# Designs tried in a protein design chat: VH-VL binders against Putative hydroxypyruvate isomerase (Gip). Part 16

Target 1, 264 residues: Putative hydroxypyruvate isomerase (Gip), of Drosophila melanogaster (Fruit fly) (p36951)
Amino acid sequence: MALKFAANLNFLFTERATSIAERIRLAHQNGFRAVEIPYPEGETSDVVSAVKETGVVVSLVNLAFDKSDDQLRFGSTSVPGSEKLFRSQLDATIDFARQVNCGKIHLTAGLFKGGQESDYTKTYTANLKIAADSLRASKMIGVIEPINKYAVPGYYMNSYSKAAGILADVAADNIQLLADLYHLQHLHGNVSKTLEEYKALIGHFQIAQVPHRHEPDVSGELDYGFVFKALQEFGYDGWIGCEYKPKTTTVEGLGWVSKLGYTL
Short names: E, the ipSAE of ESMFold2; O, the ipSAE of OpenDDE; V2, 0.75 times the mean of E and O plus 0.25 times the DockQ between their complexes.

## First folded at step 6 (VH-VL)

Design R08e (from R08 with heavy chain T57D, light chain S93D; framework fv_remtolumab_arm2; at its last look DockQ between E and O 0.01; V2 from the best seeds 0.00; counts 0 for: loop humanness VH .305 < .308, pae O 10.9 > 2, unsure alone 74.3 < 75, placed apart)
Fold by OpenDDE, look of step 6:
Structure R08e (fold): chain C 264 residues (1-264), chain A 126 residues (1-126), chain B 107 residues (1-107)
Amino acid sequence: as target 1 above (264 residues)
Amino acid sequence: EVQLVQSGAEVKKPGSSVKVSCKASGGTFSDYAIGWVRQAPGQGLEWMGGIIPYFGDADYAQKFQGRVTITADESTTTAYMELSGLTSDDTAVYYCAREANEFWSGYYSTHDFDSWGQGTTVTVSS
Amino acid sequence: EIVLTQSPDFQSVTPKEKVTITCRASQSIGSELHWYQQKPDQPPKLLIKYASQSFSGVPSRFSGSGSGTDFTLTINGLEAEDAGTYYCHQSYDLPYTFGPGTKVDIK
């Protein structure tokens, strides 16, 4: 099974492009067939046009978020009191996702800023259940992602076990786990066994080297030659998000694809 | 390896309906889209519609909307295509096919058909 | 809908010759173009996915290229068993559509 790679445009092609639409075109120009994007606030029409022009697949869209709020810029899904906002963001994201034929939305959890974590868990679970229904109606899935504290301090969803518990409570097959190997390694390592343990829950993969979050072929803690083979054995046939910081430039770094024996 | 086995040949009168089944085995069922493609004698391939069993709602080509119903039974891992108001123009081999990628990867974006049923011949004649 | 066209409609080819089939889309579809081979009384078989990726078990003589609107299927050294009809197919947008097919015969 051939692995498929998507350019995460939060990280890739940011050197010379300010708009998501432009980054889409750059990704396409450099051979990517798929992209992951944030919710394109204020750029939805342009992004739609860029997608149509290039024909790239939008493999993942992050939930719409409030940039003006330090807590909410990482998501509202778990934030108590932000239920209405979440619903609005969800609807907006679904509407956009439909326009670009994206079937997968990252339901960003948001930051834990204090109080009782149980309240966040309650809110998160409830909102994910709502999301499950809405996404199902639109033939979409949602994914939740454990994110390590070095990348996003205070991120509520910061544990695979926590994620598993949440997903169990949500009890919706179309809410899945996003396994970012960068975060996984930082959180608790033991990548192979962790993937095995949570295999049934994983619906999306993203990659970056550890600890500096660069290209897979950059020296680091993970042997991506091995990891990619593991993913093949895993049977994952979806898009793998390239969510790494180019060590130099995006284009210069893309040599890892062929170096490791793959193609975009 | 995924196998798709379709129901047998059908001979139908004009105005009648036909329901073709497609049994999937050897892999997951719910998370993959099943498409239906027909081929008239000596003609090309025509996509009729598809379904993701998990979601249950089907998409149809405009040409067949209102006349075709695609369903799936997860318990039996079987997809169905029912076509009503049959005419001689509906005489064709009907294929079910499974998409190569799970819909979790993006339902509307990655839909190559890597597995095909053997086809079901439907003949519409007076 | 996205309309796919193919060229040529028919080829009669001597074994070991190179065969080139083109597919053109009415609009850009990126790499969401797939190639199928169909032999008489058989269902189509996937040969190339996403414009250039060979499907499992497909002989190396088959290759695909292209992006956007123009795509090419190449058979480097046609074998007798390669006789059949080849279809391009787009999965970029609904409704999914196929090219009209290119029939390849062996001389």
Scores: ipSAE 0.006, ipTM 0.485, lowest interface PAE 10.9, mean pLDDT 92
Fold by ESMFold2, look of step 6:
Structure R08e (fold): chain C 264 residues (1-264), chain A 126 residues (1-126), chain B 107 residues (1-107)
Amino acid sequence: as target 1 above (264 residues)
Amino acid sequence: EVQLVQSGAEVKKPGSSVKVSCKASGGTFSDYAIGWVRQAPGQGLEWMGGIIPYFGDADYAQKFQGRVTITADESTTTAYMELSGLTSDDTAVYYCAREANEFWSGYYSTHDFDSWGQGTTVTVSS
Amino acid sequence: EIVLTQSPDFQSVTPKEKVTITCRASQSIGSELHWYQQKPDQPPKLLIKYASQSFSGVPSRFSGSGSGTDFTLTINGLEAEDAGTYYCHQSYDLPYTFGPGTKVDIK
């Protein structure tokens, strides 16, 4: 089966467009059939219009978050004391996701800023159970992503083994792993074995080359020709998020798709 | 709203280095891009490089590649520019400047410099 | 590297008259062109972003226009406080570059 690629609009088309709605139009113009987007605070109606206008699939939306708060700017899901805020952010994100027919929400964990890690784990697990119920009612899944310390220092969800343990405790089939291969290589390595190990839990993929987080075909630690074959054998039929910093421009850097044997 | 406060003026000998600090307040520091721009006496503005603290990567103008190091310390919300191998041609006012992010993007700036530090005068003399 | 040129190098202008400053890019930069004002012994201040968008707090007498390679900053009704040097700046491609500046004096 052919792999399907989505443009992550936190990273792609950012060099000349400041709004998510305009990045959606640019992604469509340049051949992308799907996008991943942040919660578009202050822009929801324009984004809904751009999605309807272009017909792109919104494959993933990040949970709404409080950008102005140091601890909460990368999510609230794990942060003790933010449970009411998390519920409000989840409701807003689900409402927006319905409007764009998006079935996946990244439940961003937030920062560990001291105190007891066990309190964060308790909060995270409880909030994920609540999210599982709300998302199921809307026919959606939630994903959690282990993120390496170089990308987001202090990010609570920073280990595949921690994620697996929490998912087992949550025990909901609609809360799954987001396997970002950039972070996976930094956190764990041994990509093919690690994909086998976590196969049953994985519900979404993202890609970038290691170590500089550029296009899959630049020189680096991961052979994406091999990795993409592994993803095909994995049987993944969803969208793969292209979450990388273009080495030059987004469009100039798209040659890897054809070079590696795929189409947008 | 956003304030950038730079370290004080410095007088340096040729061949030495200088490290200028830029402390930011207001907004979310990890979402800023902090650029460094210098201005020699009576001359125009010259972009030296910049950093987006979230990515930890710095970009440099080719002219300065190998002599300039730009870093950021999230815990103190401070960016730094260090220029080595100083010559009299490096006598200038050094500015830090912020590129504001788009609220909904969380990780991007608008690439215009909407806030500037007060400038740090570096004089290189024998 | 994208080279920006400005014209004129210098203008001496009677108060209340119109000032026009042009900036030309060595390649198309869409609307990724910004304008700054710098007064003596001060840091630059943003006036116009993305060719034509006025920055907050900037007097309405300042406006910008253009796209592609040719851009214009206009001061319609010069005030004495507008004396200074005006720079264009492109953010289309690294390294970011500035124009050489246009000095505006009161006649």
Scores: ipSAE 0.000, ipTM 0.467, lowest interface PAE 10.4, mean pLDDT 88
ESMFold2 (binder alone), look of step 6: mean pLDDT 88; pTM 0.909

Design R08f (framework fv_remtolumab_arm2; at its last look DockQ between E and O 0.13; V2 from the best seeds 0.00; counts 0 for: pae O 7.5 > 2, placed apart)
Fold by ESMFold2, look of step 6:
Structure R08f (fold): chain C 264 residues (1-264), chain A 124 residues (1-124), chain B 107 residues (1-107)
Amino acid sequence: as target 1 above (264 residues)
Amino acid sequence: EVQLVQSGAEVKKPGSSVKVSCKASGGTFSDYAIGWVRQAPGQGLEWMGGIIPYFGTADYAQKFQGRVTITADESTTTAYMELSGLTSDDTAVYYCARENEFWSGYYSHDFDSWGQGTTVTVSS
Amino acid sequence: EIVLTQSPDFQSVTPKEKVTITCRASQSIGSELHWYQQKPDQPPKLLIKYASQSFSGVPSRFSGSGSGTDFTLTINGLEAEDAGTYYCHQSYSLPYTFGPGTKVDIK
């Protein structure tokens, strides 16, 4: 019924070089009941502590990734030759997600850096089938996200039709689509029809304004008053990730929530 | 590849100030956090503070708070560190170094690129 | 403030032998520990990030291990070009701090 908003901590509360644990505390202090976080390499115990201290929901965790590798810093799931690494990263991410009671993992695809795209698709599909089994055992779902080339040049998963085809081949009800409306507008447009077309596949939403990826209420291509009503009619009862770059600061930019008729 | 080029060596009198520049090239400047680290002769490394250029938000080590100001200019892709009230204890090589952003607002906290260093000598 | 200590202060080592440098933190820092090499009159260079992850272009003879409070940098098969000073660095909590350094000379 009422929409629920989570702070994406890759984007929000990033005005200072602070840890994920501190960003969790800042989100809680500013009224967020939920967050989205990357796998917190190097600080898992502090993040677990911060979640316990604040009681925030962790609505999504990104798959563990190799921060230092150019092709793999955006995920390993599609990358041929990284299958052993992917399994290790998945196991670590599931283990962490259990500790914070997170039921959703973003299976980040990685970058296409040459070779045959068909090899990437084969790797991606195989790894998603493995992920489906592991995630089901832990009562979790995995999500995949089409990402536009302006945000992440070369990202393997870059179209809704490709995503739908791969999900059909994976044939697992716990591997679903992450619809980030910022990327959706860049990749496809026709937002209301696209949401309708992919309704059965979508398991998570994220929001930002187009084209500059700021707050939902800044001037831009998407009418979020209309879009939020469409999401309510969609019947989504999960958390919506606020994945936008603050135009000024996170806190100064939160006015859109009440202005559009919602609460944190 | 990212390169950080710093301003030249300076000789300063006690009580004065110094402003060191750090020009970044390569990559997207708004994706960086820039840290400042100094090294006194024959001594180890000491973190002074850092800045996120997009927001202009700086953090400082408590030891230097009140004496150091770190700023950035996105239009010239240059970070600055100004240290005031200089004493002989401030004689050091001053480095700028990069923390790279791998997702928006989330930094790899290792320093993966360093400027060549700026020697500041404080003598009477 | 988190204090890092290093051991030994100094090593003189025959080429091709193994070098082990330890870093100890005054409190648990998870894996937020990085290793740098500094040669005379040069800036530090990143070797190992997050305790055990080799930085791009670093020779395979360099490796790191540890978590919590105790960390180790290993050079397996020292080369002449590896002479220099090695620093650990914690990024767990501000202010960031460095170890005092370990100087490695070639015998």
Scores: ipSAE 0.252, ipTM 0.673, lowest interface PAE 5.1, mean pLDDT 91
Fold by OpenDDE, look of step 6:
Structure R08f (fold): chain C 264 residues (1-264), chain A 124 residues (1-124), chain B 107 residues (1-107)
Amino acid sequence: as target 1 above (264 residues)
Amino acid sequence: EVQLVQSGAEVKKPGSSVKVSCKASGGTFSDYAIGWVRQAPGQGLEWMGGIIPYFGTADYAQKFQGRVTITADESTTTAYMELSGLTSDDTAVYYCARENEFWSGYYSHDFDSWGQGTTVTVSS
Amino acid sequence: EIVLTQSPDFQSVTPKEKVTITCRASQSIGSELHWYQQKPDQPPKLLIKYASQSFSGVPSRFSGSGSGTDFTLTINGLEAEDAGTYYCHQSYSLPYTFGPGTKVDIK
């Protein structure tokens, strides 16, 4: 099975002072057929236009977020008291995703800022259930992602076991696990076994080298020659998000694709 | 509260190099970017580059590419900026500043904490 | 690079008066615009982040607004201690850039 790669535009093609729309165009110009994007606050129309212009697939959209709050900028889904905000963000994100024919939304959890973690769990679970219903109605999938503390200190969703438990409680087939191998390695290591263990839950993959989060062919903890083969064996037929920081420039770094025997 | 303490003033000759240190305390070091900003006498602020200590890789302004090296030592929670090929135009106060950046697709690039500055004077 | 301009370059203001400083970006930067205050022989201090968010500990008389290319820092009721130079800063893309600064003096 051929692997498919999507450009995560939070990380790729950010060298120039460009909008998300421009990054979409850059990604397309460099051979990407799919992109992952944040919710394009204030740029939705431009992004829609860029997507239509280029024909790229939007493989993943992050939930709309609030930059005005340090906790909420990383998501509201788990934050007690932010249920109303979450719903509004969810609706906005679904509306946008619909416009660009994106069927997958990353439901960002937000930060744990103290108090009782059980309250966050309760909120997260409840909101994910709500999301499941809304997303189903729109023929979309939601994904949750365990994120390591070095990337996002205090991020609530920071464990695969935690994620599994929450998903079990949510009990919706359209809420799945986003496995970012960069985060997975930081959190747990034992990549192959972990993927096997959580295989049934995983609905999306993202990649970056560890520990420096560069291209797959950069020296690091993960042998992506092996890892990509494992993903092929895994049977994942979705888009793999390239969520890495280019070591030099995005374009110069794209050589990893051919070097490792793949194509965009 | 995060505090950044920089090394002392430097007087350098043209053609020489200067290395300024910035020690961080009172918070996490590895997870946040340290940026370097300089200010010539009576002039504005100029971003030179930055580093996320945990990742160990730095970004540089094009203007300083090849002349500036930014590093970080996690063990001592200290960031460094080395500038080579000094000229009188490099006479300035050099600041380190913390950038609240997270590598999850969400970034806060405001400089919320600053060092006291290091005066570098380049003269014959 | 993104070029930031500020207006005015300088203004002398009577205490308790309203001060308005404008920052314009050469291209749209969304809300990725921050404001700093710098007093003589001191490092800059963050006042406003992301166009309109007040930084912790900043007096309520400071506020920011704007998006895209045009931004405004407002001081409602200038205090004597507010004398200094104010800089806007964009974090939309590398390299980060600053405005040229607006010097505010007290009459």
Scores: ipSAE 0.016, ipTM 0.556, lowest interface PAE 7.5, mean pLDDT 92
ESMFold2 (binder alone), look of step 6: mean pLDDT 91; pTM 0.939

## First folded at step 7 (VH-VL; framework fv_remtolumab_arm2)

Design D1 (at its last look DockQ between E and O 0.69; V2 from the best seeds 0.00; counts 0 for: pae E 7.5 > 2)
Fold by ESMFold2, look of step 7:
Parts: C-alpha cells; sequence; structure tokens
Structure D1 (fold): chain C 264 residues (1-264), chain A 124 residues (1-124), chain B 107 residues (1-107)
C-alpha cells in the first residue's frame, strides 16, 4: 500500500499564485495528482475548469467561511447563533464539492470568543449531526481537526479527547477525525500510540514537520521515515495532505518525497 | 478593528534610499498579507509588492524588482518597505494596506485597511 | 501582467443620477476584482470585494457585477459626497494591478 500525497493549496504554491485554480495547475505541473483546497470564494467556476483540465483529485475541501467576522473567520460549526450561516455554508460547500468530485469536507470549528463553552459544545454537536445527514445524502464524509493553540489561539476544537467525546455523541460513521500530525504532536505527542488509540475514528491525515511546520525531512521532532511506515501499516488508502510551509519554495522543497522512498 | 499607522513624510536626494514603516494594531498580525501601493502626484495607484509574514514570502512588481525590499517584524507588528536608488519619478505617497484572512490560505488582497500614507519627495 | 482598463476616464454627473463605471481585464480573473473610492488627500477605501460583495458600512447605492474579464461598478443615486476617483483592482495573479481610475465629479 503505497502512500498517496496531496498538495494542500492553502500552503503550497502560495509563492507563485494566489488563485486556487492556478495553484491547481502548478501542483499538476509539478507531479501532484491530488490537492486539498479551501472553498474557492470568488472563483468556483475557474477551479472546476482547472480540475477538469488537469484531472487532479480534490481530496478535501474546507467549509466556506466568513472572513469579515473575526469570530467566524476560522469556521462557524461551533459558534452559537450562527446555525443558519453554518447550514448555508455547508450547502454551498457540498454543492461545490460535488462539482469537483470531492468526498471530504473539513468542518472548521470556529473560535471561542466568550460565553459558555458548553453552549459551543451543544451547537457543535447539533451542527455535526445536521452535517452528517447532508453529507451522507451526497456520499461524503465530514472531518473535524484538533488544532493547537500556537497555530490558532482560541480555536474551539483543541484536543483529541474532546474530539473523540463529541464524535461519540454525534454517533455518525461519516463524521470522522482529521489527524494532522503537526497539530497532534503539539497537542498530544506519543504519535504511534495516539494513532493506534484513535484508529477507528481517523478518516484523513495531514503532515508537516515540528516545530516550524516545514517539509517532513527537515530536522525536527518527528521521524517521518518511521511515521510513514506506520501510516502504511495503518491501512489508510486515502490521500495525505502536505500542509507545510515551504522552507524556500514549494518546488525546491519536494526532494523529501524521493528521499523518503515515495513518489507523487 | 485593524489600524495601520505609517511613519512620517520624508525628503530624499536622488540615489538614496527610504524606509517606510507600517505599524499594525488589532487582529492577529501573522494572519495578514501586507501590500504596498504608491501614488505619484495627480496619478493613479501602483502596486509595488507584498509580504505574507506567516509564510515568509514576499514578491514585487517587476518595475521595482531589485530596488524594493518588503519585510515584517512580528514582535512589533510592523511591516517595512525600503526603496533604493531613488529618482524624482519616485516622488509619491506610499501606502501600506492589509488583508486579514490567513486560515483559508486564500489571500484575496482586497485591501480593507489602508495606512494614512507617507509622502516621499525626491529632489536635489 | 494583467492589465485593467476603465471606462470612462472622467464623468461629471448630476446628483441623484446613476453612475456606471466599467473595468476590463486583459485575461480572465474570475471574480477576484475589487473596487475602491479615493477622495482627495485620503487613502483609498474599499467599496466592493469579489466583484459584487459590498464591504461593511458601504451605502447600498454602490453595487458591483461581472466576472471573467468584464466588471461594472454602479452608483444608483449619486450623492455629493461620492465625488472622487474610483479604481478597480485585481488580486488574481502577481503582480497585482489597478485600473487607471475613473474620476467622478458632481455637477
Amino acid sequence: as target 1 above (264 residues)
Amino acid sequence: EVQLVQSGAEVKKPGSSVKVSCKASGGTFSDYAIGWVRQAPGQGLEWMGYIIPYFGTADYAQKFQGRVTITADESTTTAYMELSGLTSDDTAVYYCARENEFWSGYYSHDFDSWGQGTTVTVSS
Amino acid sequence: EIVLTQSPDFQSVTPKEKVTITCRASQSIGSRLHWYQQKPDQPPKLLIKYASQSFSGVPSRFSGSGSGTDFTLTINGLEAEDAGTYYCHQSYSLPYTFGPGTKVDIK
């Protein structure tokens, strides 16, 4: 079971282009056969065209967002009072994901900015149950991602045990955990045991080196030679998102793929 | 609410350099893309370049390539634009402007906040 | 480099009338076009983002439309305070560029 790598276009090819459609073309030109993308506000038709032109797989789409509201610019799913907005964003994102044949949506949680955390948890759980039904109707899964406080201060979904508890309450097999190994190391550590512990919940992986979030082969806390072998034994046959900050440029930094024994 | 405050007006001689600062307050500085735009007297807007502090990337319009350097200091939430080899054609008001959406990685550069401008006059 | 052109260069308009300003891109830019208003001795102010989305606090008389290569800013019911220069701006590909501006005066 060879590992399959997707370019995360929130991070990669950002030095050459700001449009997602052009980043898709650049990823294709540089050997990527899959990408992860944000909801491409302002260019959905151009992105659909770029996907058709290149034949890349869209492995993950982030939920549409509201960049004009400080609390909601990291998602709406947990935020009390934004339930209508969340449903509208979910519907728009599902509709776009269908046009590019993407089967996974990252249900970004949003920021805790005051009030009772229990209200956020109640909203989050309710919205995830609604999302589960809508996603199932479209043959899609949703993923939730614990994100460390050094990357996004105040992000609601900030622990693996919290995520597991919420997933148990949602009780839907198509709402799953996104294990970003950069965040996992910051939040929990003990990577091999943590992956074993949460194996039944995990539906997507992303990678970056710790602590500086660069390529997997730079010096850091994670031995990706070991970790990739563990992922192969894990039995995951989906795409692994390369969500790292290029140390120089995206293309100059791709040497890790062949160095670690893989191909794009 | 994000605010951008720029350094004061400068008078420079041809051949010298100018460094304009842009202090940001409000929001999270590393979420920004900070662009620089200039406007010569009685003329339109001209984009010079930008920096994305989170990715450490900067890029410049071809016209200014080799003469402009844009940097950022996260500890002081300040961006800088340095322009070298000044000529009288560089006499202008220099603006910094920002975009505050990083999480999506989809920087639109729909400059929603502008500094007050810094007048640079180049004369002998 | 993506060139933006604007039409007209200058427009003198009776208050309460409609103003239409066009911006044309030299290649498709999706909807990554933004409109700014600039008054004398002031920095530009964002009016419309993503071709058609009003920025917060902008009066409803301002609207935008278009995608691809052709874009329009409309001021429906011009007020005296709207006098100034209007710029389109593309954020689709580097280098980002502005249109040359359309000056709007009140008669």
Scores: ipSAE 0.045, ipTM 0.612, lowest interface PAE 7.5, mean pLDDT 89
Fold by OpenDDE, look of step 7:
Structure D1 (fold): chain C 264 residues (1-264), chain A 124 residues (1-124), chain B 107 residues (1-107)
Amino acid sequence: as target 1 above (264 residues)
Amino acid sequence: EVQLVQSGAEVKKPGSSVKVSCKASGGTFSDYAIGWVRQAPGQGLEWMGYIIPYFGTADYAQKFQGRVTITADESTTTAYMELSGLTSDDTAVYYCARENEFWSGYYSHDFDSWGQGTTVTVSS
Amino acid sequence: EIVLTQSPDFQSVTPKEKVTITCRASQSIGSRLHWYQQKPDQPPKLLIKYASQSFSGVPSRFSGSGSGTDFTLTINGLEAEDAGTYYCHQSYSLPYTFGPGTKVDIK
């Protein structure tokens, strides 16, 4: 099975394009058939127009968030006392996702900034259950992502075992694991065995080289020739998010696709 | 609360260079973009460029391309703007300003925090 | 680049009166328009983000509206401390650009 790649527009095509709408157009111009986007605060209508214009698939949308709060700017889903905010953010994100026919939402967890971690776990689990019901009604999937401390210090969801436990408690088939190989390598290493262990929970993949988070063909800890073959054997037929920092420019770096024997 | 503190006033001769610093405190340095905006006496605001420390990339306004260099030191949470080939037209107050960033989720491009400004005077 | 214009350039207003400032973009920028207030010898301060969202700590008398190419900043009941210059700013695409500014004086 041929692998499919989506441009993560929080990372790609940020050169000279600040709006998500313009980045969508750039992604399309450079051959991408799918994009991953943040919740496009202040430009939802423009993004809808850009998606319609280009015909690209929106493979993933991040949950709406509030940057005015240092703890909530990375998500509210796990933060005790922010349940009402989470619900409003979820509703807004679902409404937008419908407009662009996106069926997958990244439910960002937020930061742990003190208190009892058990309270965060309780809040996270409860909110994910609520999300599961809301997303099911819209025929959507939610995903949670373990993120390493070097990328986001204090991020609550920072372990695959933690994620597995939470998903077990949530017990909803439409809440799944986002496996970003960049974060996986930083958190646990042993990529092949870890993927095998959590295979049943994984609903989405993202990629970047380690440790500097550049293109897959840049020298690093991961052999993506091997990794991509493993993903093919895995049977993953969804979009793979290209969430890496271009070493130079996005366009100059896209040569990795053909070099490794793939197409966009 | 995030604070941006800039270096002191500069008096320069035509043809020389100036390097202004902007130290950020009270937040995570790497997840913000630091922009530079200048204002000539009695004039409006002019964007010069910005850097995203996390990406290590900078963009510049075409007007200043080849003459301006923006850098960042994550270890000291300090951004720098160097402008070369100074003329009297470069006499202005130079501001650093912060744009919010979320690595895996979102870019916000409003300037929610500003330095106090650095006066640069270019005269013979 | 996207060019922003403002109207009026200057206005002198009696305290407690309503102030309206407009900003127009040379092309559609959705809601990626922000408003700043600048007082003499001070840096600009963010008032309104994304056309209509009030920034933290900004008095309720300040409000923003508009989308696409036409935007408005409104001050309902001008206070003496509101004297200064107001700038619109687009963050739709690089290079970032600002409006020329509107100076508001108190009579």
Scores: ipSAE 0.030, ipTM 0.651, lowest interface PAE 4.2, mean pLDDT 92
ESMFold2 (binder alone), look of step 7: mean pLDDT 89; pTM 0.922

